VH-VL binders against p39960r1967to2165. Designs and how they scored, part 18

Target 1, 199 residues: p39960r1967to2165
Amino acid sequence: VPLEDVCERENTLIPTIVVKLLEEIELRGLDEVGLYRIPGSIGSINALKNAFDEEGATDNSFTLEDDRWFEVNAIAGCFKMYLRELPDSLFSHAMVNDFTDLAIKYKAHAMVNEEYKRMMNELLQKLPTCYYQTLKRIVFHLNKVHQHVVNNKMDASNLAIVFSMSFINQEDLANSMGSRLGAVQTILQDFIKNPNDYF

## First folded at step 4 (VH-VL)

Design M6 (framework fv_tiragolumab)
Fold by ESMFold2-Fast, scan of step 4:
Structure M6 (fold): chain C 199 residues (1-199), chain A 124 residues (1-124), chain B 113 residues (1-113)
Amino acid sequence: as target 1 above (199 residues)
Amino acid sequence: EVQLQQSGPGLVKPSQTLSLTCAISGDSVSSNSAAWNWIRQSPSRGLEWLGKTYYRSKWYTDYAVSVKGRITINPDTSKNQFSLQLNSVTPEDTAVFYCARGKYYYGDLAFDIWGQGTLVTVSS
Amino acid sequence: DIVMTQSPDSLAVSLGERATINCKSSQSVLYSSDNKNYLAWYQQKPGQPPNLLIYWASTRESGVPDRFSGSGSGTDFTLTISSLQAEDVAVYYCQQYYSTPYTFGPGTKVEIK
């Protein structure tokens, strides 16, 4: 299901499943070594996905503070699976080239830092509200993970690599022959380290 | 063509600070597509990554836990170089030190360009 | 920290014969979401810095001869030199870049017999 359809159906700015998964990781998973890198049990990930489908992400009685979900890597894996299964990436198919072209020009020293930040903010403001709010929530979450790097061993560069495929869909990646993946990683690393410059 | 040229003393006394410099040509030390690394090699420890510095809107630095607290890696944009300072050296720090470039684009964190190496002996 | 081990410590192979080097990581360097192994191989000749041969466990760096190939996934990796040449005498190192600190194997010395 498209991200905007989920937000419309739920009357939310951010899908409830995203909020619940990220809040639980922030509660008890920030110090997990290899968070997002070490895969969770496939059985646990699928069980959690099914529980969200059957018990409802918006149900007040549904809680992740349950012995069934003791494995933090399963919660992290469920979040990654949710992002991967979105029909469109968080930069959107329509705008991913604008985002990545901007990063490529900045990397080539064709613009100064102040100009890059201004243009990046302009692009972010063009995203649909649900995309922008979801991206903002994810970025601040990943910044918290980055702040715990001493314990979890996942710095901003590791997180940018891990999440890069979730921000560019297979069609856009194939059309660029993979060349834009590095640009996505550059953008995400900057967002994770400096979220207040962009959100 | 990207090249890294190292300079610094080959002999350091115990308890002193080791200082090495890596000069970059063919690329910018402030390139957003690169990270600038220091690696050392000794018979006892093998190849050991020490840390990296990189520019992504501001300067960032990451260090290996084994040297954290006595290592500093600093970029110098005016001279297009980066340096290593290692404090309170002991004979166990005797090694060949290398600077190296790591790629970030396409998820490559492999070291594709290396400096020539500097043998540093820590002895009185 | 991820610990890397290599086997054998050294091997002697005749010119034109196959050389096989093994590398093991203390935990998986395969990331499930992108299905990539964060593993590189380097060649080092006496008096020279290491030279990148392979990244992503099996992708050859530009300019590296096709006799060098990498394989494996997760925790177990292999570097193969299909037909050893004189210039291939060197020490070979595997390296993980799955997480910091980046770590290297102890090396495998390849010699001609």
Scores: ipSAE 0.000, ipTM 0.440, lowest interface PAE 16.7, mean pLDDT 85

Design M7 (framework fv_tiragolumab)
Fold by ESMFold2-Fast, scan of step 4:
Structure M7 (fold): chain C 199 residues (1-199), chain A 124 residues (1-124), chain B 113 residues (1-113)
Amino acid sequence: as target 1 above (199 residues)
Amino acid sequence: EVQLQQSGPGLVKPSQTLSLTCAISGDSVSSNSAAWNWIRQSPSRGLEWLGKTYYRSKWYTDYAVSVKGRITINPDTSKNQFSLQLNSVTPEDTAVFYCARGPYYYGNEAFDIWGQGTLVTVSS
Amino acid sequence: DIVMTQSPDSLAVSLGERATINCKSSQSVLWSSDNKNYLAWYQQKPGQPPNLLIYWASTRESGVPDRFSGSGSGTDFTLTISSLQAEDVAVYYCQQYYSTPYTFGPGTKVEIK
């Protein structure tokens, strides 16, 4: 289901499943070694995904503080699976090339840092509201993970690598011969390290 | 500066359709930074939000449950306006109707611009 | 739906004195992800549409006099007029924009003693 349709259906700025999963990781998972790199069991991830579908993810009575969801890596894996299964990139299909072209120009030293940040902010403001709010929530979450790097061993660079494939679809990746994947990694690393420059 | 100008009939008979229009100046109805709302006010119900329409890669519309099934809010990009149609009206629908620019985008804080209001009386 | 309530229903205050209006939401309008309260205050004078005074519970709208201030978090909110002026005679409404349907309080009428 497209992200915008989920937000419309739930009357929310961010899908409830995203908020609940990220809040639970922030509560008890920030110091987990290899968070997001080490997968949870596929059975636990699928069980959690099904529980959100069946028990009403938007219902305040549904809680992740349940022995069924004890393993933090299953919660993290469920979040990664949710992002992978979105039909569109969080940069949106219509704008992903604008974001990645900007980063490619910046890496080629064709623009100064101040110009890059200004133009990046202009692109972010053009995102559909649900995409913008969801991206912002995810970036601040990943910044918290980065801040716990001493314990979890996952810095902004590591997080950018593991999440880059969730921000570009296979068609766009193939059409760019992999150059846009590097651009996504550059964007995400900067967002994670410096979220207040952008959100 | 952004302004909203309302137009439409002030008198509607029971069982008929109420139709109002809100013309926008100083901003685009398809602006990514705005949602366009209809709100009514009556002594019995107070201020009541009816619904909104907004453009984010495509058009979206949200309606209050209390009027769902008899309300339609439509944008018109060629005239830079949006309209309200409320079907099967009853005397309980008598109210002052306002259009307003309102919250949806992170930069849209609450209802910051309002139309002048239209008193709609439902009577035979 | 989130239900909004206000107290008092009406308030009479002398010129230059402080007016305090309370608003309560049936559930929290504080969003943990951005740490913002999705709560606004409006002023309405007879024959006019509501006019936005405060958004994000405590942020004053451009052009609104500094005697108006908002405070509170979660479910309990307050609008304060530090020194009531004659032009402040109006009905004041709180409104949540945390979730649709957006809902308004029943209003508090402010009059001069």
Scores: ipSAE 0.000, ipTM 0.452, lowest interface PAE 15.2, mean pLDDT 85

Design N1 (framework fv_ontamalimab)
Fold by ESMFold2-Fast, scan of step 4:
Structure N1 (fold): chain C 199 residues (1-199), chain A 118 residues (1-118), chain B 112 residues (1-112)
Amino acid sequence: as target 1 above (199 residues)
Amino acid sequence: QVQLVQSGAEVKKPGASVKVSCKASGYTFTNYGINWVRQAPGQGLEWMGWISAYNGDTNYAQKVQGRVTMTADTSTSTAYMDLRSLRSDDTAVYYCARDEYYYGMDVWGQGTTVTVSS
Amino acid sequence: DIVMTQTPLSLSVTPGQPASISCKSSQSLLYSDGKTYLYWYLQKPGQPPQLLIYEVSNRFSGVPDRFSGSGSGTDFTLKISRVEAEDVGIYYCMQGIHLPLTFGQGTKVEIK
């Protein structure tokens, strides 16, 4: 389902499933070694996805503090799958070239400066509201993961590699012959390290 | 460059055991699982099991359950498959393959030929 | 166990002509996450299998454009638009949705 349709249906700015999964990881998963890189059991991930579909992500009685969901890598895996299954990535098909062209331009000059940050903020503000708010929530979550790197071994660079394929649609990646994947990684790494510069 | 390198060919008698190694390089070993897949002469591919290099969790195919043990040594980035009580129908090429969440088994070892003969 | 059935089991192709391989699963490979866990592998003579297609239709890195995957649910197809000498080998479909992981019987592709 499209992200904007989920937010409209739930009357939210961020899908409830995203909020609940990220809050649970922040509660008990930030020190998990290899968080987001080590796959959870596919059976546990699917059971969790089914529970959200059956019990309702917006049901305020639904909780992840249940022995069924003790494996934090399954919660992290469910979140990654949710992003991957979105029909349009969070940079959006319409704007991913603008984001990646900006990063490519500045990377060629080995500089990231105030002008780059101003232009990046301008692009972020052009995203649909639900995309912007969801991206912001995810970036601040990944910043928390990055802050726990001594325990979890997942710094901003590792997280950018793990999440890069979730921020560019397969068709956009194929059309660029993979050249934009590196740009996505550069953008995400910067967002994760310096979220207050962009959000 | 991501690579999996396996140990050399083995010839065993029925009832013996064999331990095949799979050494990983070019990536963080603990971030991925390792699948073991075998191929009998002239036959198709048969999945034997999987191990997490992170926590050592395993899942084995029912046909080899009770005879197989998969382990991972994180200090040497090496996965092992130990198959016991060998029978003639265990004669096969044994492959290790990296378990990548998005791509499936994306990188494979070169294979280890195990021949079980009287 | 999910049974994967390939047709044909072998085919001989004139160089430059197309080839098509069918793969049918005994159960739907569509998971609740909206993804379909179907993969295609090529095993060239004397080599380990190599990944061609993941998640039904996505070409893996370095795989030529002449390879394409399609399908949904239980019915899947791998097409080679123009078979070249380097494409000779055995093609396998695989499901990754349930353990044990299972492969089709393989389709041998050879040049006439």
Scores: ipSAE 0.000, ipTM 0.422, lowest interface PAE 20.7, mean pLDDT 84

Design N3 (framework fv_regdanvimab)
Fold by ESMFold2-Fast, scan of step 4:
Structure N3 (fold): chain C 199 residues (1-199), chain A 122 residues (1-122), chain B 110 residues (1-110)
Amino acid sequence: as target 1 above (199 residues)
Amino acid sequence: QITLKESGPTLVKPTQTLTLTCSFSGFSLTTSGVGVGWIRQPPGKALEWLALIDWDDDKYHTTSLKTRLTISKDTSKNQVVLTMTNMDPVDTATYYCAHIGDWLFYDAFDIWGQGTTVTVSS
Amino acid sequence: ELVLTQPPSVSAAPGQKVTISCSGSSSNIGDNYVSWYQQLPGTAPKLLIYENNKRPSGIPDRFSGSKSGTSATLGITGLQTGDEADYYCGTWDSSLSAYVFGGGTELTVL
């Protein structure tokens, strides 16, 4: 289901499933070694996805502080699967080329730091509100993971690699013959290290 | 954690080609945003940036020496190689390689090798 | 071809404060991040400041950086004899497509 439809249905700026999963990881998972790199049990991930569907993710009574969900990597895996299954990427099909072209142009020294950051902020402001707010929430979450790198061994570079496929669709990746994946990784690494420059 | 070490000849004759190798550990030159640069310093003079290679195999060279400089990487060996042609006594210097963790934004050379001294004379 | 201008030397007594300036143009300091490097005699340079005013882990807070327009400043408070070194500013120059260093400032602790 499209991200805008979820936000509209739930009357929220960020899908409830995203908020609940990220809050739980922030509560007890930030020091998990290999967080987001080490896969969770597929059975636990599927059980958690089914629980969100069956038990009403938008209800305050549904809690992830349950022994059924003790495996932090299953919570992280559920979040990754949710992003992967979105019909459109977080940069959107319509704008992903604008984002990646900006990074490619900057790397080619065709623009300066101040210009790059200004234009990146302009692109972010053009995203639909639900996309912008969801991206912002995810970036600040990943910044917290990055801050715990001594314990979890997952820095901004590792996280950018893990999440890059959530920001560019297979269709857009194929059309660039993979060249834009590096640009996405570079943009994400910068967002994760310097979120206050952009959000 | 991150270490770099320069190696190569300590004596080069005028007109010869200098080849220097930077061997590193603690990082991969396939990681987005990472680069390795070369900087030199003649005795008693200032630091001079020479070249840089990044994770995408993009290469950058100082304009004044660009035609003399070649930089390449071997990611399987964790090495970066700098070649400089037509050596002259004025090229006598300590040559450093250094890590940069955020090359897209030209941030900083945060970890440096110990340097290798190259003397150009007969 | 010096693009970034630093004073050639500065001196002060132990416990005092010194500032070292680095002057450039819009294509270097104006548009890009400034870093500062310390080079003790006979050693490789060490990063002191990056992104204009941030310190790497292990650098004491006696060292600070700032940037205003096309100029940057390195501040050292509580000066110690171990601070005797050459100090270099560095940044990217967009017009040259090159990383540039200042000429260096020799700090003497008298």
Scores: ipSAE 0.006, ipTM 0.581, lowest interface PAE 9.4, mean pLDDT 86

Design N4 (framework fv_regdanvimab)
Fold by ESMFold2-Fast, scan of step 4:
Structure N4 (fold): chain C 199 residues (1-199), chain A 122 residues (1-122), chain B 110 residues (1-110)
Amino acid sequence: as target 1 above (199 residues)
Amino acid sequence: QITLKESGPTLVKPTQTLTLTCSFSGFSLTTSGVGVGWIRQPPGKALEWLALIDWDDDKYHTTSLKTRLTISKDTSKNQVVLTMTNMDPVDTATYYCARIGEWELYDAFDIWGQGTTVTVSS
Amino acid sequence: ELVLTQPPSVSAAPGQKVTISCSGSSSNIGDNYVSWYQQLPGTAPKLLIYENNKRPSGIPDRFSGSKSGTSATLGITGLQTGDEADYYCGTWDSSLSAYVFGGGTELTVL
């Protein structure tokens, strides 16, 4: 289901599943060594996904502070799976070339830092509201993970590599022969290190 | 005790497809924090990274060769397979597979296979 | 094209010190950890340094690494004839979406 349809159905700016998964990781998972790199069990990930579908994740009685969900890596894996299963990536098929072209120009030193940040902010404001708010929430979450790098060993560069495939569709990646994946990693790394410059 | 070993043809004709298998022991690509990559080295030249696959099936390829490269894993056999299409004499090289280390950073290759030499000629 | 630049060769006498440089850009060395690999003649490469300056178990402390800005350096002290090898730096390059190696440096111990 498209991200905008989920937000409209739930009357939210960010899908409830995203908020609850990220809040739980922030509560007890930030110091987990290899967070997002170490896989959760497929059984636990599927059980958690089914619980969100069937037990009413928007209900205040549904909580991730439950022995059923003790494995933090399963919560992290469920979040990664949710992003991969979105019909369109968070940069969107329509705008991913605009985002990645900016990063390519910046890395080629054809654009100064101030201009890059200004133009990036202009592109972000063109995203649908639900996409923008969801991206913002994810970026600030990954910034918290990055802040705990001494304990978790996952800095902004590692996180950008792990999440890059969630921000560009396979079709767009194939059409660029992989060249845009590096640009996505550059954008994510900068977002994670400097979230207040963009959101 | 971690080992990796490359296998495949030693002679390939121009335009043919090369298939190389990396067989490993002492770790699993379904376990935490590990990946397997392919690196090649033409005679007397530098190391060139080709591709990487990790425990959650994320795949990465060098951009100059991406359309020619496919990487896959078979976790039941403890194998990673690299396929490279449209071989050319300039692809003559020693091909290595190597592990991204457990608890190491994502892109540090800590254990290497011995390498397999592939000659492309008619 | 090589993205990471190393000197093609260095030489020194036994017991002396040598340094090997690796120069890149913001998208590779600047933003990522650097590893160094030793390749003895006729053998597979061996990891010598990871995370800019850490040694794997079994690597003597004669080998050291450092990183400053977009450059990295491998230092070898107390040179031995067994150190004759090709040395490669390596890191991820975000703009290329690829792991990249330097062109290699041939160390000769005279």
Scores: ipSAE 0.000, ipTM 0.432, lowest interface PAE 17.3, mean pLDDT 83

Design N5 (framework fv_tiragolumab)
Fold by ESMFold2-Fast, scan of step 4:
Structure N5 (fold): chain C 199 residues (1-199), chain A 125 residues (1-125), chain B 113 residues (1-113)
Amino acid sequence: as target 1 above (199 residues)
Amino acid sequence: EVQLQQSGPGLVKPSQTLSLTCAISGDSVSSNSAAWNWIRQSPSRGLEWLGKTYYRSKWYTDYAVSVKGRITINPDTSKNQFSLQLNSVTPEDTAVFYCARGPHYEYWGEAFDIWGQGTLVTVSS
Amino acid sequence: DIVMTQSPDSLAVSLGERATINCKSSQSVLYSSDNKNYLAWYQQKPGQPPNLLIYWASTRESGVPDRFSGSGSGTDFTLTISSLQAEDVAVYYCQQYYSTPYTFGPGTKVEIK
């Protein structure tokens, strides 16, 4: 289901499943070694995803404080799977070239300055509200993961690699002959390290 | 002991739906120690995993993002089989399709230990 | 997605000699909790489906001859055929089952020299 349709259906700015999964990881998973790199049990990931679908993501009685969901890597895996299954990437098909072209132009010439940050923020503001708010929530979450790198071994560079495919889909990668993947990873690394520069 | 037998048409026209079936003998499609997979093989893409279905108190499915909403894998417990439906096919979907029994992390088993015989599907007008 | 690469693309080996095939994954397929590498090797002969040879990087599937062995850990893996026989002419594929989507290497063709 499209991200905008989920937000409209739930009457939220960010899908409830995203909020609940990220809050649970922030509560008990930030120090997990290899967080987002080490796969959770596929059975547990699918069971959790189906529980959100069946028990109601917007139902306040549904809680991740349950022995069924004890494995933090399954919660992290469920979040990654949710992003992968979105019909469109988080930069959107419509705007991914604008984001990546901006980064290629400015960073290739070592011109990352206030002008670049302003232009990047303007592009972010052009995203649909649900996309912007979801992306902002995810970036601040990944910043917290990055801050715990001593314990979890997942710095901004590692996280950018893991999440890059959520920001550009396979079709857009193939059309660019892979050249835009590096730009996505550069943008994400910068967002994760310096979220307040962009949001 | 366990065998997989494939059936389905070898020729599909562009824009139509490709439909294949994999019949299971020697095991149950709802066995909680197995996952049932579809894999295709073409010169351009090599071996490509398409998705799986498996039963653990209820049915679960996983699909490769590359087939983006065009794919459905359905079990049929009454016939002890599972099927693949791939919508809106193009000549690029021309491949040998295999069904296979495979891994599930909860069971930490072998990779794809049992394969069907394969079905060559040509997408051509 | 985890990308698998293999080298060489093709290999010609004399009967009785050793064949070595390399496989690399773009990220580690070693799961630290169980200390297992989620990597498999397959043999495919013309007109046949792939046949499982090795799982957990180094465990031989039942019925597979001892001349086949797997080694390696993390991102770098090797399949060795210690004394090549005529029936070993085939294409060999590595595959990761660490995370979905499961991905295969492009294959290495082994021929008699």
Scores: ipSAE 0.000, ipTM 0.418, lowest interface PAE 21.4, mean pLDDT 84

Design N6 (framework fv_tiragolumab)
Fold by ESMFold2-Fast, scan of step 4:
Structure N6 (fold): chain C 199 residues (1-199), chain A 125 residues (1-125), chain B 113 residues (1-113)
Amino acid sequence: as target 1 above (199 residues)
Amino acid sequence: EVQLQQSGPGLVKPSQTLSLTCAISGDSVSSNSAAWNWIRQSPSRGLEWLGKTYYRSKWYTDYAVSVKGRITINPDTSKNQFSLQLNSVTPEDTAVFYCARAPYDYLTGQAFDIWGQGTLVTVSS
Amino acid sequence: DIVMTQSPDSLAVSLGERATINCKSSQSVLYSSDNKNYLAWYQQKPGQPPNLLIYWASTRESGVPDRFSGSGSGTDFTLTISSLQAEDVAVYYCQQYYSTPYTFGPGTKVEIK
């Protein structure tokens, strides 16, 4: 279901499933070795996905403190699956070329750092409100994971690689013959390391 | 469910040290997801924040200027609690004292979402 | 220190009517980097600790009835109770968590008219 439809249905700026999953990881999973890299059990991930669908993400009685969800990697896997299953990626089909072209130009040293950051902020402001707020929430979450790298072994570079496929649609990736994936990784790594430059 | 339970004497003489303890259940005092606070309430000063302690890579403490130099807030990881010591008390320190949790998770808010039951401390001779 | 003020100091409202409480901070509690107002509202009934109602100026705490709403930005904030119920008789406090020392308003007492 499209991100905008979820936020409209729930009367929220960020899908409640995203908020609940990220809050739980932040509560007990930040020091988990290989967080987001080590897959959770498929059975636990599917059970959690079904619980959100059946019990409702906005229901106050639904809690991730349940023993059914003890495995942090299943919560992390559920979050990754949710992003992967979005009909449109968080950079959106409409804007992904603008984001990645900017990063390609910067990486080729055709643009100074200050100009890159200014233009990136202009692009971010063009995202629909729910996309912007969801992206912001995810970036600050990933920054927290990055801050715990000594314990979890997942720095900004590792996180950018793991999440890059969730930020570009398969169609857009195929149309670029894979050339834009590196640009997405560059953008995400910078966002994760320097979130206050952009959000 | 996180709960805070307070204990300590309700009567302290002027010039003595006031000592209170807040026991935590449902979370660790050394969890980096929260800061642990002491707040007092009196008719003359209203609600007054006294200080906090929290763990990241090491323990940090912050104190309000109104009690700076008289106050110590100490975590105890082995007992999963944190304490308040206020030295050289005067009758003006008479108040209901509360311990409270502030989530130290930037995105979920840093307001006091869980409070202890409160302890009335009377400072008199 | 950031000084918090509230008005009125007491408010008498009939059951089912709207109650509005104002809070002012001596300096902005809006953080430009995250665009959030570091402002909370609490309800306190006699013999009880304060209970969190609203954080980030307008976000309702879990379990808080939807008749409670927060609004405002920067230095001026409002708590609204759209249809006062008998159980809403309490003292209401605003609090900034923008910078230490964290500070509270002096409270507004809400009573039935």
Scores: ipSAE 0.000, ipTM 0.430, lowest interface PAE 18.3, mean pLDDT 85

Design N8 (framework fv_tiragolumab)
Fold by ESMFold2-Fast, scan of step 4:
Formats: sequence, structure tokens, C-alpha cells
Structure N8 (fold): chain C 199 residues (1-199), chain A 126 residues (1-126), chain B 113 residues (1-113)
Amino acid sequence: as target 1 above (199 residues)
Amino acid sequence: EVQLQQSGPGLVKPSQTLSLTCAISGDSVSSDSAAWNWIRQSPSRGLEWLGKTYYRSEWYNDYAVSVKGRITINPDTSKNQFSLQLNSVTPEDTAVFYCARGPYFYDTTGEAFDIWGQGTLVTVSS
Amino acid sequence: DIVMTQSPDSLAVSLGERATINCKSSQSVLYSSNNKNYLAWYQQKPGQPPNLLIYWASTRESGVPDRFSGSGSGTDFTLTISSLQAEDVAVYYCQQYYDTPLTFGPGTKVEIK
């Protein structure tokens, strides 16, 4: 299902499944070694996804503090897969080239940091509201993971690598022969390290 | 090309510890896109997965419940190999043992075993 | 544990004829998020380790002849050899990699009639 359709259906700015998964990880998973790098079992991830579908993500009685979801890596894996299965990635097919071109110019020293941040903020403001709010929530969540790097061993660079494929559609990656993946990683690493510069 | 080469004893006495090693060439034992597995094969039990070791910021192990508590799978990064230790063996542990690589990047590939060692027949007998 | 079963236990097929092997899992190995079946097929010849033929239920491993094909979804899977060759005499195993412990079928022996 498209992200905007989920937000409209739920009357929310951020899908409830995203909020619940991120809140649970923030509650008990921030110090988990290899968080987001270490896969949860496919069976556990699929069971959790089915539970959201059957029990209702917006139902207050549905809780992740259940022995069925004891392993936080299953919760993290469910979140990562939710992002990957979105019909359109959070940078959107329409705008991913604008985002990645900006990062490529910045890395080639064709613009100063202040100009890059200003132009990046202009691009972010052009995202649909649900995309922007969801991206903001995810970035601040990953910043918290990064802040716990001493315990979890997942710094901004590691997080950018494991999430990069979730922020670019396969067709956009193929059209660039993979060259834009590095730009996505650069953008995400900067967002995770410096979220208040962009959100 | 990736290759796995096994070594270890072919005969072990009941109640002793079975120890086998698997040397890796063409890939790193600490590769974060692979898991390193031990599988055995016997007429009575068929093909049976025993466990795996894998590196994701630190080392992890998963073991089959049938051998949990008497099995240890250990990587050795200096020699680019991994080993199997199976304690308190019985004649029922007689099998051909294989090491195998499974891709562990679960959102892209899964754990089908694309590279196998040559196999080692281990006989547990007095 | 996911239990894998295969049928038949053995089959004899004439050279050039079609061989069909069935595999069933005790629960679905289809992952809804990526729409992939976590199922593989292996060929094992005497004195050799198993050799990967098919993964994701229907994707042929590099170097595997076109006569081998996999099909099916969820709990029911088929390996087809469209025109049996002499070198195809082997035992064939299905394997699920949906959940741990990873489990294999008991095997199907293919021989020439």
C-alpha cells in the first residue's frame, strides 16, 4: 500500500506501524549489538507483520511487549522490510535524482556546506507531508541509535549502509548503474549525524 | 571462486569430542553477507542442519535444538576458517559432515547453501 | 520446526522423458513482504556434497542446465527435469530457509528406466 493511502486511512501524519515499531526499539533495543545489521528470523518478522494486519496497528490493545516479539531484531527487521516494500521510497521516484544530484555536487566540492543545507531543506519541503513527517521520525530515531554506538556498534555510517536500499527504488538504482546508492548513503549519514540541520 | 576445505579425524570414540575444521578461500570468514554452516548426513536422519556462525559487528552462533548444549561452532579470523566441536558423541552421531556457506543478507538472498566443503565421514565407534 | 516431505521416494524415468519431483512444507515458506518462497533444491551424486540447483523456488543457480526448473508457492513445490540425461541420476532434496532450524526433505532418488 502507498504511504499516503495508509496515512489517509489512519488519519495520521506517520503510519501507526512505523510509530509503534520505532517506539518499541527506542524503549528496549537501542543498546542491541548490531541493531538493524543482524537479521531477525523471517518467520518472526512475518508473524509480526501478520499480527499488525490481523490485530490492527491503530488498536491500543495491540502491544509489542509480548513474549512473541521478545527478540528486538524481529521488530527492527519488520520495520526495515516495511520501508523496503513501500511502492515508492521516502525520497520518492519523482525527487530522488534531485536529492542525489545535490549530494554529488556537494561531495565534488562544487558548493559550500551552507548552500548545500539550504538547498537540501528546500527539497525536503517539496515532499508530500506524510513522506516528510515519516522521514523526520525515522531520522531522529536513527540519530538515537547512532548516539548509542558504544554499546550497539552501529554508527551513522553503518546505519546509512543498511538503510540505503530502502530509500531508492530498484528502477532508479538500475538507471544510475548503482552510482546513486553512494549518494543516498551520504545523505542519510549526514541526516543521522545532524538531524537538526534538516528537520 | 569461493572454496571450502574440510579437515579433521574420521574416527572418534563414544563420549569423546568430535572436532572438525573448514578452511575458507576466496571469501572472508568475517564477511557480513555470509553465514558459515555445519550440516551432517546419515542414513537414519538424512540431511540435518547443525548450526552456523556469522559476523555482524560481533560473532553470533545459532544451533539446532537437537544438538544444542553439546555443540560449539567457532570462527578463527587469523586462519580464515571455522570449526565444529561436538561433545559426548554416540554411535548415532556417525555421519558425513559438511561445512557450507549460506548467504545471510536476508532481505535480498536467504540461506540456500551455494558452496559446500568436500565432506568428512566421521565414524563413532569403540 | 518446519517439516519437509517429498514424493515419490524414488522414480525411474526413460532417457529424454520428463521427471517430476514434489516437495511439501508443513507450513508456508512464502514471505509476504517480498513475495518470495524460501525454498531450494539440491542434487547429490554418490560421493559428492549436495549441489545447489534452484533457490527462491524457481531461480536457477548459475551453470545449471535449462532442463531443470522449479515451480510452486507456499507449501507445495515441484522440481521438473524436462528431458532426463544420464548424468541426472542422483538424489534430489528440497530445503526450506524460511525459519530455523533449516530443514531438508528426505530426498527423491531418480534413476533411468
Scores: ipSAE 0.000, ipTM 0.500, lowest interface PAE 13.8, mean pLDDT 85

